# Designs tried in a protein design chat: VHH binders against q9m2c9. Part 52

Target 1, 358 residues: q9m2c9
Amino acid sequence: MACIVEDPQRAGQSNETQIALISGVPDDISKSCLARVPREYHMAMKCVSRRWRDFVCSDEMCDYRNEFNLAESWIYALCRDISGGVFLHMLNPFSSRRSWKRINDYPYIPMREGMGFAVLGKRLFVLGGCGWLEDATDEIYCYDAAMNTWFDVVPPLSTKRCYFACETLDGKIIAIGGLGLNPNAKRTWDIYDPLTRTCKSCSDVNIVPEMEDSFVMDGRIYIRGGVGGSSTAVYSASSGIWERMDDDMASGWRGPAVVVAGDLYVLDQTFGAKLTMWCKDTRMWIHIGKLSQLVMKQPCRLVSIGNSIFVIGKDCSTVVIDVENVRKNKMNGVMVCSSIPKTWDDDIDVISCKSVAI
Below, E stands for the ipSAE of ESMFold2; O stands for the ipSAE of OpenDDE; V2 stands for 0.75 times the mean of E and O plus 0.25 times the DockQ between their complexes.

## First folded at step 22 (VHH; framework vhh_7nfr_2)

Design a148 (at its last look DockQ between E and O 0.51; V2 from the best seeds 0.00; counts 0 for: pae E 4.9 > 2)
Fold by ESMFold2, look of step 22:
Structure a148 (fold): chain B 358 residues (1-358), chain A 122 residues (1-122)
Amino acid sequence: as target 1 above (358 residues)
Amino acid sequence: QVQLQESGGGLVQPGGSLRLSCAASGFTFSNHEMSWVRQAPGEGREWVSAISGSGGSTYYADSVKGRFTIARDNVKNTLYLLMDSLKSDDTAVYYCARSTYEWGFMYMFDIWGQGTQVTVSS
């Protein structure tokens, strides 16, 4: 006797009733013009009309810019302040006035540690983690860099995790190892594919507890963890299997890592800041140069754009290294680097950094 | 203040029916797609159903298709979920949420209600 109530089927929208993006211009031409506007002006474009806002924020615009080599990479730093709040800073590295800007729309979050941070398209994802006296969570939050807005994401992770490796590979977010209520979670990984209808768990004995660092190179995910970071493993996406990392390669992985144009760089801070590169042909680590301690506060995170490595330390203090020039022309020298000043707020920790191309 | 408030939950027997309501305030209700999302004890949140701002398009998870009906009244700023043929697996807290978009199987929500408990047991 319950009555099923449905609204009438909505009639389709007509192109003739939709307001044109630019009066007197076909929408195809308008979109081509708008997509060529530099990213720094996209915020202003969103204020022109609802149709402009929708297009600027759309996957269509991002896809167009990527296809035509118009995409611009900005850096986003996941940060924590002294109150335990988690937030983002962003940097346009090509602006004439390079400075970090805090993104203020994210709600205050209780102290959370061991979160994953991943990029997929125009979106940044914060996954899992654990808080004071609470178990690991499966929650996912998404920051859409085109909309400049945070969202809750459903469904959550299949496995509650903290202190895990989190990387994007082949359009998927992969959460690897870590800690959680499931005693087997530390040797598993979850594949979160936004374009398929699955979130799958896999298992391998080579995944270590407590992840320290990871990077992606040549379709493979490299992880380092265990006691003092002494254990390493490599995931091959094509085969779905884990292998032990080459001992010679692992021996030089003594700090944050980044991949530039297929080459692995590591900032080794054991005896001052030393940038090294893994040479595949000789299977040796090559000393590239030293980073002056006077310009950096630790701990540091690395992110690359083009041939530039951004070394981001406490309070988002940043040094930019152009490795094409250093690698080709001057090895084992003192690094000559440009810098970007720290944020106005003191005492923020940088948890992770990623770049987003739009 | 933007607010979503659910009501209509309760205890029902298997095979029974229930109507959930969600009162919306503080925003232009008719401009926004709305969803129902549920969470069983100890489990993750599961998207249930969505309806376009005008009410012209409705969407359902496979687990509820044919049994649940989503509806909205844009004059009363109210979202509904009409639940028929209830099963024990439908036991959960049901939330109404304001959607922004769908991408693959990911649903992005910026506003949530407090939830209403639905319990299906004999």
Scores: ipSAE 0.197, ipTM 0.698, lowest interface PAE 4.9, mean pLDDT 80
Fold by OpenDDE, look of step 22:
Structure a148 (fold): chain B 358 residues (1-358), chain A 122 residues (1-122)
Amino acid sequence: as target 1 above (358 residues)
Amino acid sequence: QVQLQESGGGLVQPGGSLRLSCAASGFTFSNHEMSWVRQAPGEGREWVSAISGSGGSTYYADSVKGRFTIARDNVKNTLYLLMDSLKSDDTAVYYCARSTYEWGFMYMFDIWGQGTQVTVSS
């Protein structure tokens, strides 16, 4: 159930003779028509009229597009530049000219580290973080991908967190562990549920300190942390309990992880860039292939769209791996990949990557 | 330039009343929902009240419901908060903010004032 962000502004729409969305066309049909317009034109659509803008930016638009299987996933990267500034970059993977674009500068997240990055619906959330001289924060920022606008969020996080795991599960944002002045925060997680309008804080001794990485698979949250990433835990939403991760599975988690069509992939960056897959049946890690260091600058983050893994490195250098093709065409261990060239001269570190479907 | 400027804060005794004002400039005031948000010392920001662009709809946090009244004058581009029956717990910096979305218990804002101090003390 998509958290319906009710635009409080909708309640006051006086009976003004609502100008039809499309002249001579019933609104329901008009909405259906507008929903079929490709995402790349949504910005232009917002310029047609206020009513068009409102609809395009609405959750209703997303619902129509989802219903019609027209939702398009774009990639968003939270990045840090040499100045320490934090920026959001966007990639349309469906474009003929695939290039990263910097989104409007968010002046409010200067020089923060250890931020959480979560996606819920059409919104991206930047959570918490710390500065070089500053303790963990509880600030939340939201970017609405449809509106192309940043927002401050109130209330803040229930717990100030830095270098924590942040995931979305079942329409909820889950903030797990991390660092801060509160020593107990390391063993706590917060569940933010917009539907119930509740924030639940819980504690578990099995939560690993100093989160390094996390992913969601099969309704469970996997976290890795500790010294050298040696500690792992698994959260089941159904039970509300943290358990120890399987040792065999944990042993191969040696880099950024991504789930594609229910399968776990890890980019092992210890000796080059090796893509590995966890086989659930055999309980073994399978080597899929190697990426050339020439095309990818470490450290990298992973995000998946459909059957493709996007490997995003420094300066947003991007390699696209079709997992299905790679599985079928194991030619001599070399993965056939496409690359998106670096477009910027700036030294940019990728903090986190997510996809948003609209 | 888009700007919000709060005024009317001060020291008041418990049970007293105070009226806050927020002057808006640089945007079409009547087209936007406006909110009051407060921050007590050592606490996070708390949403207090919201009013629709037309003024036809008002919303209140449970903590202030029945005591506070939000209003607006779209001709004067001014937002108001009438605070009655003030309590010590109402001590905070009060901010005027332009609100756009409510997401469950979370409110989203894109423009803030500098805030005005309200102190309720005997």
Scores: ipSAE 0.640, ipTM 0.849, lowest interface PAE 0.5, mean pLDDT 88
ESMFold2 (binder alone), look of step 22: mean pLDDT 84; pTM 0.855

Design a149 (at its last look DockQ between E and O 0.57; V2 from the best seeds 0.00; counts 0 for: pae E 3.9 > 2)
Fold by OpenDDE, look of step 22:
Structure a149 (fold): chain B 358 residues (1-358), chain A 122 residues (1-122)
Amino acid sequence: as target 1 above (358 residues)
Amino acid sequence: QVQLQESGGGLVQPGGSLRLSCAASGFTFSNHQMSWVRQAPGEGREWVSAISGSGGSTYYADSVKGRFTIARDNVKNTLYLLMDSLKSDDTAVYYCARSTYKWGFMYMFDIWGQGTQVTVSS
């Protein structure tokens, strides 16, 4: 269910003779036509007219595109540069010239660490974080990918959090654990539900402190934290309870994780870059392949689109792995990957990566 | 340059009234929804009221409904907040903000003023 962002501006549309979106064409047909335009041209579309802009930026546009199976996933990376500034970078994986682009400088998150990064619909959220001399914050920032604009969000987080797990599940943002002045925050999670317009705060002793990584699989949230990532927990939305993660599964979670088509993949970065997969049937981790360190600079983050894993390292160096092909073509343990060359000379650390479909 | 500047804050007794103003510049004021947001000491920011670009629609938080009135003058590029029956709990820094979207209980803003202090005390 697409979080219906009520545009308060819609209420005041006086009966002004709404100029047709497309001259001589009913609006419903016009909308259908506009929705079929590839995402790369949406920026240009917004320049045609105010009405076009409004539609392209609307949730309705997303609904049409989803209905027609036209939604295109782009990758967004929250990055930190050498100055400590935080920036959003974008990659269109469908482009013939795949290159990372820096999106509008966010001056408002200077030098913050431990931020949450979540996606709901066409919006990216940056949550919480702390500064070197500052305690955890409760600030929320939103980037609308259709509008290409940043927003401040009010109210702030219910709990100030830094180095916490942040996931999206069932149309909700879930903030889990983390550090802050409030010692109880470490064992709490907040559920932000835009549909019910509520924020629910809960506590569980099974929540691990000092979150390092998290992922969502099969309607459950998996978290890893503690000293050296030794502690794991699993949340089920259906039960509302945190449980201990399976020991066998936990043992192989030694790096960034991503779920692809229901399967869990982990990039083990302890000795090079090894891609492993959790086999649910055998309850074993399977070695998939090794990535060359020449093409990827650690530390890396993972994001998936379709059957592809994007491994994004320093300076947004990117390796693309087709999981299906790798599974089928185990030629001598070498994964056939495509790489996106580094385009920037800047020392950029990737904090988190997400995909947004529009 | 896009700018919002609040004024009209001050000290008032409980039950008193105050009028806040926000002068807008650097953008087409009438095309944008405007909001008042307040922040009490030690608390997070709270949305107070919003008004559509045309002024035809107004919205209020439950905490201020019936007491506060939001208005705008698009010719003067000014936003107003009339505050009646003020309570101690209304003590806060009040910010003028350009608002675009409401997501559930969350409001989204892209431009803020510097704020004006309102203190309700006997």
Scores: ipSAE 0.557, ipTM 0.819, lowest interface PAE 0.7, mean pLDDT 87
Fold by ESMFold2, look of step 22:
Structure a149 (fold): chain B 358 residues (1-358), chain A 122 residues (1-122)
Amino acid sequence: as target 1 above (358 residues)
Amino acid sequence: QVQLQESGGGLVQPGGSLRLSCAASGFTFSNHQMSWVRQAPGEGREWVSAISGSGGSTYYADSVKGRFTIARDNVKNTLYLLMDSLKSDDTAVYYCARSTYKWGFMYMFDIWGQGTQVTVSS
């Protein structure tokens, strides 16, 4: 089926009847220059002209910056306040004054639990969930980080789900397991591909009904769920099949996980927070160090940027771990870390965190 | 203030016709793609049709192609959906929506009308 009408992210090519992006400069050269401006200035660039605004907000600019290793990752925390309202906080980790800021102009997102949170390019998606008085839903909301705007998304998720694992892989959103109106949805996953609008529903006995955590590494989605997080499974994108996770790897997954430069790190809070890393060569978990005095109460969310792990807790209070530096700089086994103060909002729960590179 | 207001819904027999209208105000109507989206009770929202800002390009979901016609009047700031050969499956609330962009097959809407009920039954 043919798609309709103009991508707002597709910049038109310049011609004789249009105003140049930069006076006296061909548009292809102008785009190269604009794409190199640090992300913190992109909002100001939108004020120059409609053509600048369209380019700054475009997939073309985002794709160029990623291709040429110019992209800057900012962190977005999906939060819930005491009234049940859902909103975003954002952190620019490259700013000299690092602080969390609340994102403007959010849609009405009904009070819901168990929502999926996924990133595709410059876009963040909030999917599904259930409420106190409603069953699982299929609704999708999208925050476009370049436009700084929320949108309602149509079509919705093909399967109504809550309390499910939700990750992106190879340009697709994969919604895994969870609870829904159909009891058999617990053993299914859906592949939601915005480019082809393909929603495939498959089943596998390895999928469990309640998800605790997930991560993406080396083209695979790892999930942990079941009673007390005792069940694990791995989805391979190349084959489309589910397998059991390596038992040695699974044994050390005792807290939130994150991947830094291809290496899996886990924050184990069993006996005070400690950071461990999975060593592929030896098939062992290696102790990196302990967090002290800056440890936040569970649950913590992890996100990585470069060699840094951001540990984000209640009210967006944050500890930043530079994993290479802390191997060299410890005090009595305690990692030397920086921190970012909590937000001004009181009593905010952090549902999930993702990074968006633009 | 940006507003969209639908009208023209109602009860119709199978095989009948309806014309929906959507009055737009508070923005430059001709600069924006507009869409019709419908939602049957208990089901998800389904995109129905869209029209470019100029009116030069029109688009339809397969389920309505050949039966529905989208149109706009940029002088009157009004969007239309002409619905012919109506079936029971067309029963839904129909919304007028402003699209800000599309990514792949995902339609991103920022402004919606209140909706107008279309019921196809006897």
Scores: ipSAE 0.248, ipTM 0.717, lowest interface PAE 3.9, mean pLDDT 81
ESMFold2 (binder alone), look of step 22: mean pLDDT 85; pTM 0.860

Design a150 (at its last look DockQ between E and O 0.38; V2 from the best seeds 0.00; counts 0 for: grease 24.6 > 24.2)
Fold by OpenDDE, look of step 22:
Structure a150 (fold): chain B 358 residues (1-358), chain A 122 residues (1-122)
Amino acid sequence: as target 1 above (358 residues)
Amino acid sequence: QVQLQESGGGLVQPGGSLRLSCAASGFTFSNYQMSWVRQAPGEGREWVSAISGSGGSTYYADSVKGRFTIARDNVKNTLYLLMDSLKSDDTAVYYCARSTYEWGFMYMFDIWGQGTQVTVSS
C-alpha cells in the first residue's frame, strides 16, 4: 500500500491562525463565493493569497463549480511545430477574443511522436511516445489546468507505448495497443485507476495494431487501426471484453471522430471535409454537411463542447459547428459555421485535442 | 534558479548503509514536500520516500519501509535519505525531487536533481 503522500497543499496547514478566506465570512460561504468567479479570473485569484491559491487549485474548487453548474470547458491542443517540439495550446471558446494561446513548452519532451493524450478531471496527461531514434517510452507528464503547471508522473506506464489509443472511461485512463519493442504490447491494454491506486494490464487478440483513432461512446471504447485503418474493435467496460465493431459503423469511420450528446460524428477527409453522423436507429451514416477547405487546413482533430464541434486543423485553424443548427438548417448542404482566425504564423500540427472543464 | 543536487551515492555491500543528501536552492525549501525516487537499470522510476515541508510527516514505499529514513534540514535546505540494510535490489540511481501533488498512486514532481548512483554489490 503506497502510503498516501498527503497533498503537500494540505500539509502546509500549519496552525497558522487560519486567516479567513474572506474577512468576516465563514469559509464555506467564502468557498462558495470564490467558486462562482469565472474561470478567466482564476489566475488573478491565485495572486490574492496563498490560501486563495490553494483553494483555486484544489479539487474542492472543481467540485464546487461542478455542483453549481459553473464549470467552463476550455480546449487544449497538443501541437507539434516545425522543429519537432511539442507544445500545449489553449482556447477559451467563450471569450469575446477567441484566440489560441501557447501555455507551456515541453522542452523535456523533444520530438516525440505517437503520444497519448488524456483528460481526467482538471488534469491533462501526455503519455508514452517514441522518438526518431528511440523506441516507445513509458513516460507520463501531467498538466494541471487549474495550477497551470506541468508535472512528471511516477510511476511510469506499465507498458511502453507509441501510437496507441488513450481514452478515459469511468475515472480511469485506458492505454490500448500501440507499438514498442514488446511484441505483446500491441494486443494489450492497461487500466489506470487512481481511486483504487491500481494498474491492471490485460490482453486480447481483438485489439487492433497500429492505432489511428479512438473515441468513447455509451460506456464503450472504439478503436481503429491497422493498415489504412481497416481494423476496428470495441471495448465494453462492463464485460471487460473486446469485440468486433459493427461493419456498417466501421465503414463510415474515415476520419477523426467525436461524440456529441451521445451521437457519433466523423469528419471524412477523403474528398474534402464532410461531416457525417452515425444514426443508431437506421444504422446508417448520414451526411450532415461540407466544410470549406478554405477555412480549414488538414489534418484536423475534433473536440466537442456542448452541442458544438470544434474542428481544429493546422496552425490551430478552428471551425465551430453547431450541430443542432446544422441539423435544422440544411441550407444547400453548406454548414453554417464560425471560424476562429489563425493568430500566429507558426507552422504547427495538431496532434490531439481535448477539453477540460473547470 | 531552482536546483536540486544529490550526493552520497556509492558502492556498498549488502547489509551496509548509505546516507544520501540533496541540496536545494532557488526556492523556499520548507514550503515543499520532498521525495526520493529511484530508477534501477532497465526499470521505471520508483517512488521511495517523501517528507512534508515541515518534516512532520514521512512516507515510505513498502519496499524500503523499516530500512530507509527520510529527513530534512530546512535551515540547511537539505534533504536526506538514510539507507540501512541495503539489498542488491536497492541498486539504482536515486533522485531528489520536489513533490507537488499526489493523485492516487501517481506522484507528481516538478523539479528533479541529476541523481546519484547507489550500487549494492558483494
Scores: ipSAE 0.747, ipTM 0.892, lowest interface PAE 0.5, mean pLDDT 88
Fold by ESMFold2, look of step 22:
Structure a150 (fold): chain B 358 residues (1-358), chain A 122 residues (1-122)
Amino acid sequence: as target 1 above (358 residues)
Amino acid sequence: QVQLQESGGGLVQPGGSLRLSCAASGFTFSNYQMSWVRQAPGEGREWVSAISGSGGSTYYADSVKGRFTIARDNVKNTLYLLMDSLKSDDTAVYYCARSTYEWGFMYMFDIWGQGTQVTVSS
């Protein structure tokens, strides 16, 4: 029998009849028009009617916007305040006044360390972690960025994990390795899919036990770990097997990484933050420029949107690097970049950043 | 006032049975999918079972499939959970909840009951 994969049944949406989305306009045309409205205005659209709210929050609208290259990426930062509280900040990079906004806290996210942070479609996942007096957990929290709401129940991971690599590949979240008291995490990974409730746990001797960083490029997950980041591995979804990373490529991976238009960029933070790019054709790392220490507080996280790299440091201090123009805007080897003001709440640590396109 | 009120919890020995009830008031009960959700001490919430508004479709978590039966009486506005072959790891507070949204096996609820304690101990 063929398995039908649809949006989950939507409770509380049952009506015998429905009024047109826009009076005098067929619904398919109305949906095409509404899907073209900039994301900044989607909150206001939810206030027009129940049908508008349902469409704005739907996978149908998100899928249409992605298909027609209308999707807008906003940045979400998983943050910790001085009390140890964990919360989300959000940045709309397309707004005329770009500033970080704190997302309303959901009371069920406990104070934890070593959590994973991943995106699947319009949804953000906070996975695992460990507490002050607690071993690693398998709990997952999920925020829907279109509905601006947390799910109340989310299936857990197969394996309790903290301090692990976490990436999205081929519509699934992959949680890799980890540190903690759970012995099953060390050389394993979970393939997590909430749609089918499939959470497969596998093992491979090539997985490094101590995770430090990861990125996704060309359908593969790259990880680095071990003492001082000395070990690297690559996961290919087509084979389901881990391999060694190219030694020349691995040699330049000395900090957070991001992929822009298929090219790998790394911010080497050892001497005041240097941006480099991996050139596939020559198998060499190309020096792009230095990031000014005046505008950035380390440690930094990287997120890309279009041809721009967002470098996000302490207190959500943010610098934007346009990779097409960055060579023209250097001063004495220091990249000249635009900046986004830090938050008003000092001493915020940024754990991880991801973008969500809607 | 929209309300959900659970009853029927209690202490039971392993292998025993219990029947939970949830009285609904203040809304058109038959229009909504309803769920049972449980939470053991120190654990996260676990979805247990759901039933469509008409009662025509039922859904179960793998951990309870074959042991638990969900039912509803739309005349009495009452949701039921028949729990057979109970195990110690079924010990939890059980909540009746009204569904608003689901995506795969992830759920959002807008109305919750106060919960009823089920304790399975030898």
Scores: ipSAE 0.575, ipTM 0.833, lowest interface PAE 1.2, mean pLDDT 82
ESMFold2 (binder alone), look of step 22: mean pLDDT 86; pTM 0.870

Design a151 (at its last fold request DockQ between E and O 0.41; V2 from the best seeds 0.00; counts 0 for: grease 24.3 > 24.2)
Fold by OpenDDE, fold request of step 23:
Structure a151 (fold): chain B 358 residues (1-358), chain A 122 residues (1-122)
Amino acid sequence: as target 1 above (358 residues)
Amino acid sequence: QVQLQESGGGLVQPGGSLRLSCAASGFTFSNYEMSWVRQAPGEGREWVSAISGSGGSTYYADSVKGRFTIARDNVKNTLYLLMDSLKSDDTAVYYCARSTYKWGFMYMFDIWGQGTQVTVSS
């Protein structure tokens, strides 16, 4: 239940004859109609009127679209250019042109490494990181995908963190481990709950300080870190504790991970690009296929939409894998994938990828 | 160009009072919630107070409630913070910020001033 933070500003709207969203149409009907407009036109909709803008940018809009099963997932890539600048790229996978677009730069995103990247609802968060002058930061930036606007977030992180795991679970943002000035921060994790308006800090000895990768599966957070990714842990929300991952599962986690329809996929980039799947039933890693190096440039990140895995590499080179088709065709060979051509001539490194549904 | 400019900071003794001002330009001031945010040395940013676009609603952090008063003059495009009974803990750079919305415990700001230093010392 997305807590509709009632914009308190709506309460003070005096008896100004609430100009109908659509002339001659009740607002509830109007909202329903507007919510059915494809996401690609939402920007244009915001230009119609202030009320339209407000609605389109509201969480209410998202609620309607979710209710109607009209939510469209777009991919957002946190990227770094040669200058060290950090920016977001966006891909509408449903577009006929399927091209990456650079999102307007937030003027103040410093050159940072080791940032957390999280999605909650229609909002993307860039958290923490290390700067040239700072070992770790606590700064939080938020991109509202509906508003197409960057924001600074207050309060900052409770703990300055870089190279930490950042995940969302049950409407909360969870920051785990990382490097910082505070040696104790390495084994700490923070839970940010917008619903309860609380931030909780916890410690656990099983938390690995240097995080390489993380994913959420079946309500659990999995983290990998340490020297060479040798350490893994799993958090269960039910128990509130971190445990060591099973060795059999951990052994196959050798690259970026993504969960698709409850199944874990890993792209092993050690010798080419091999997609593997964790089989829960047999407790074995299954080789799914190999990606051609011609269509992607490593290092790659993974994001899933529906039954598709998007493999996003350097310069936002993108390969789309339909996991259902691949599983059916057990082709021990090169996976036939659709590729999205590079839109930029500049060298861009992809730091992290997430999808936002609106 | 959208701009916020703070003024009124300075050195004050404990128990003293200051009035901060923030001049806004480049946008329709009355359409936006405005906030004061402070940052003490070595500390993170702390939300202090907010006021609705109309000025009809005001909000305060617990740390300043009863001591600080936020106000605005929409004709002058100016935000104010009246600070009474100042304490050493109030020492910080105070920023004026344009608030777009509050999301849970998070305040979202898109425009900041340069800040004004407030030092409370005996």
Scores: ipSAE 0.700, ipTM 0.882, lowest interface PAE 0.5, mean pLDDT 88
Fold by ESMFold2, fold request of step 23:
Structure a151 (fold): chain B 358 residues (1-358), chain A 122 residues (1-122)
Amino acid sequence: as target 1 above (358 residues)
Amino acid sequence: QVQLQESGGGLVQPGGSLRLSCAASGFTFSNYEMSWVRQAPGEGREWVSAISGSGGSTYYADSVKGRFTIARDNVKNTLYLLMDSLKSDDTAVYYCARSTYKWGFMYMFDIWGQGTQVTVSS
């Protein structure tokens, strides 16, 4: 539902006659110019004036950049430290100094496991979870990547959940299965829309309770679950129903998955670490190449930007695979990749990774 | 400096009434939307009500609509929450907060009061 209740409230704004964004330039022209500035400089732009800060942080700026194909995707990793604290790291992959940076902002997210992690526009959501002494929760935390801060109040899920699949589809967050207070919740999914506070709970016998992994491709959500990850299912947004996954496609889903330019890639970890791609036309898995065992410590998370797969492991150590380049440039079957150093923080577990385009 | 100070909390019986106040200082009160936010023990924060800078528009969470009334006095720089027909579920710490941003039903606040405890028990 399209229900924008308010535009951003600018702190300290007087509601007086607006001063031009750039002296002597109409605001529409100024906005076009500002929207073309690379994202790495947006923090500095916020320091120029109140009007610049408000525009840089606005949905209008993000919409302009998307419309002009200027949006830049940065990677955000949901992490846990040795004390059990949960926080975010971020990576600007377009900077010459590609290094992970910790987001030190409030709020403190409680020690929890089995949380969902999803992106909606410029906003990151951390959903649900449970602790050793706590049952599943419906709490949600939301980080706005343009404003670089957390919301103070976020409507909760309608169903308390942990260890569930969590994906964004058609502008909504879908929380699937998992554990909760209601025994039947493991066969349900919720559609969460923070803009309208709608949260629809549906059920289907094809949903399994032991969620392991998921991905989104071609308007469909694919899930892998069951005891030892033996069961798969597909949600089709166009039909609203759950179906069985293609058996040939499911057979190659033996590790973390990512979609690059509409093509499904899986890092198959059953024997070594090899990257494979699902070929829709032939219904076969195609071998792309091996990733060196020395640079690949399992388990890992995958996220894509452009033609590149970012393989993110412990302490946010990262290997970057350009899928077009590595098909051409292999050394003894091993893909030639670049790397990004681990964080300065030791003993960091990476729970999930997502990209946010602004 | 900029400050919000709540008062009026306490222990009440179910079905009772209570009036919370929030004194604002250090800023032009009438320029800002103000909210009440509550937090029950062991739970997350719940937005309760908001009022526009002028006082012309009021907003309520479904859980309190028809029972709570938000008001402001822009001469005295004071925000109020009039709470009627109180239930045990209303037990929480209530905060006065100055709104800076919202998106849908999500809120950011830059100034918070210290909170005042409201306990509804029998």
Scores: ipSAE 0.620, ipTM 0.846, lowest interface PAE 1.0, mean pLDDT 83
ESMFold2, look of step 22: ipSAE 0.602; ipTM 0.838
ESMFold2 (binder alone), look of step 22: mean pLDDT 86; pTM 0.874
OpenDDE, look of step 22: ipSAE 0.594; ipTM 0.832
ESMFold2, fold request of step 23: ipSAE 0.616, 0.482; ipTM 0.849, 0.823
ESMFold2 (binder alone), fold request of step 23: mean pLDDT 87, 86, 87; pTM 0.878, 0.875, 0.878
OpenDDE, fold request of step 23: ipSAE 0.118, 0.681; ipTM 0.596, 0.873

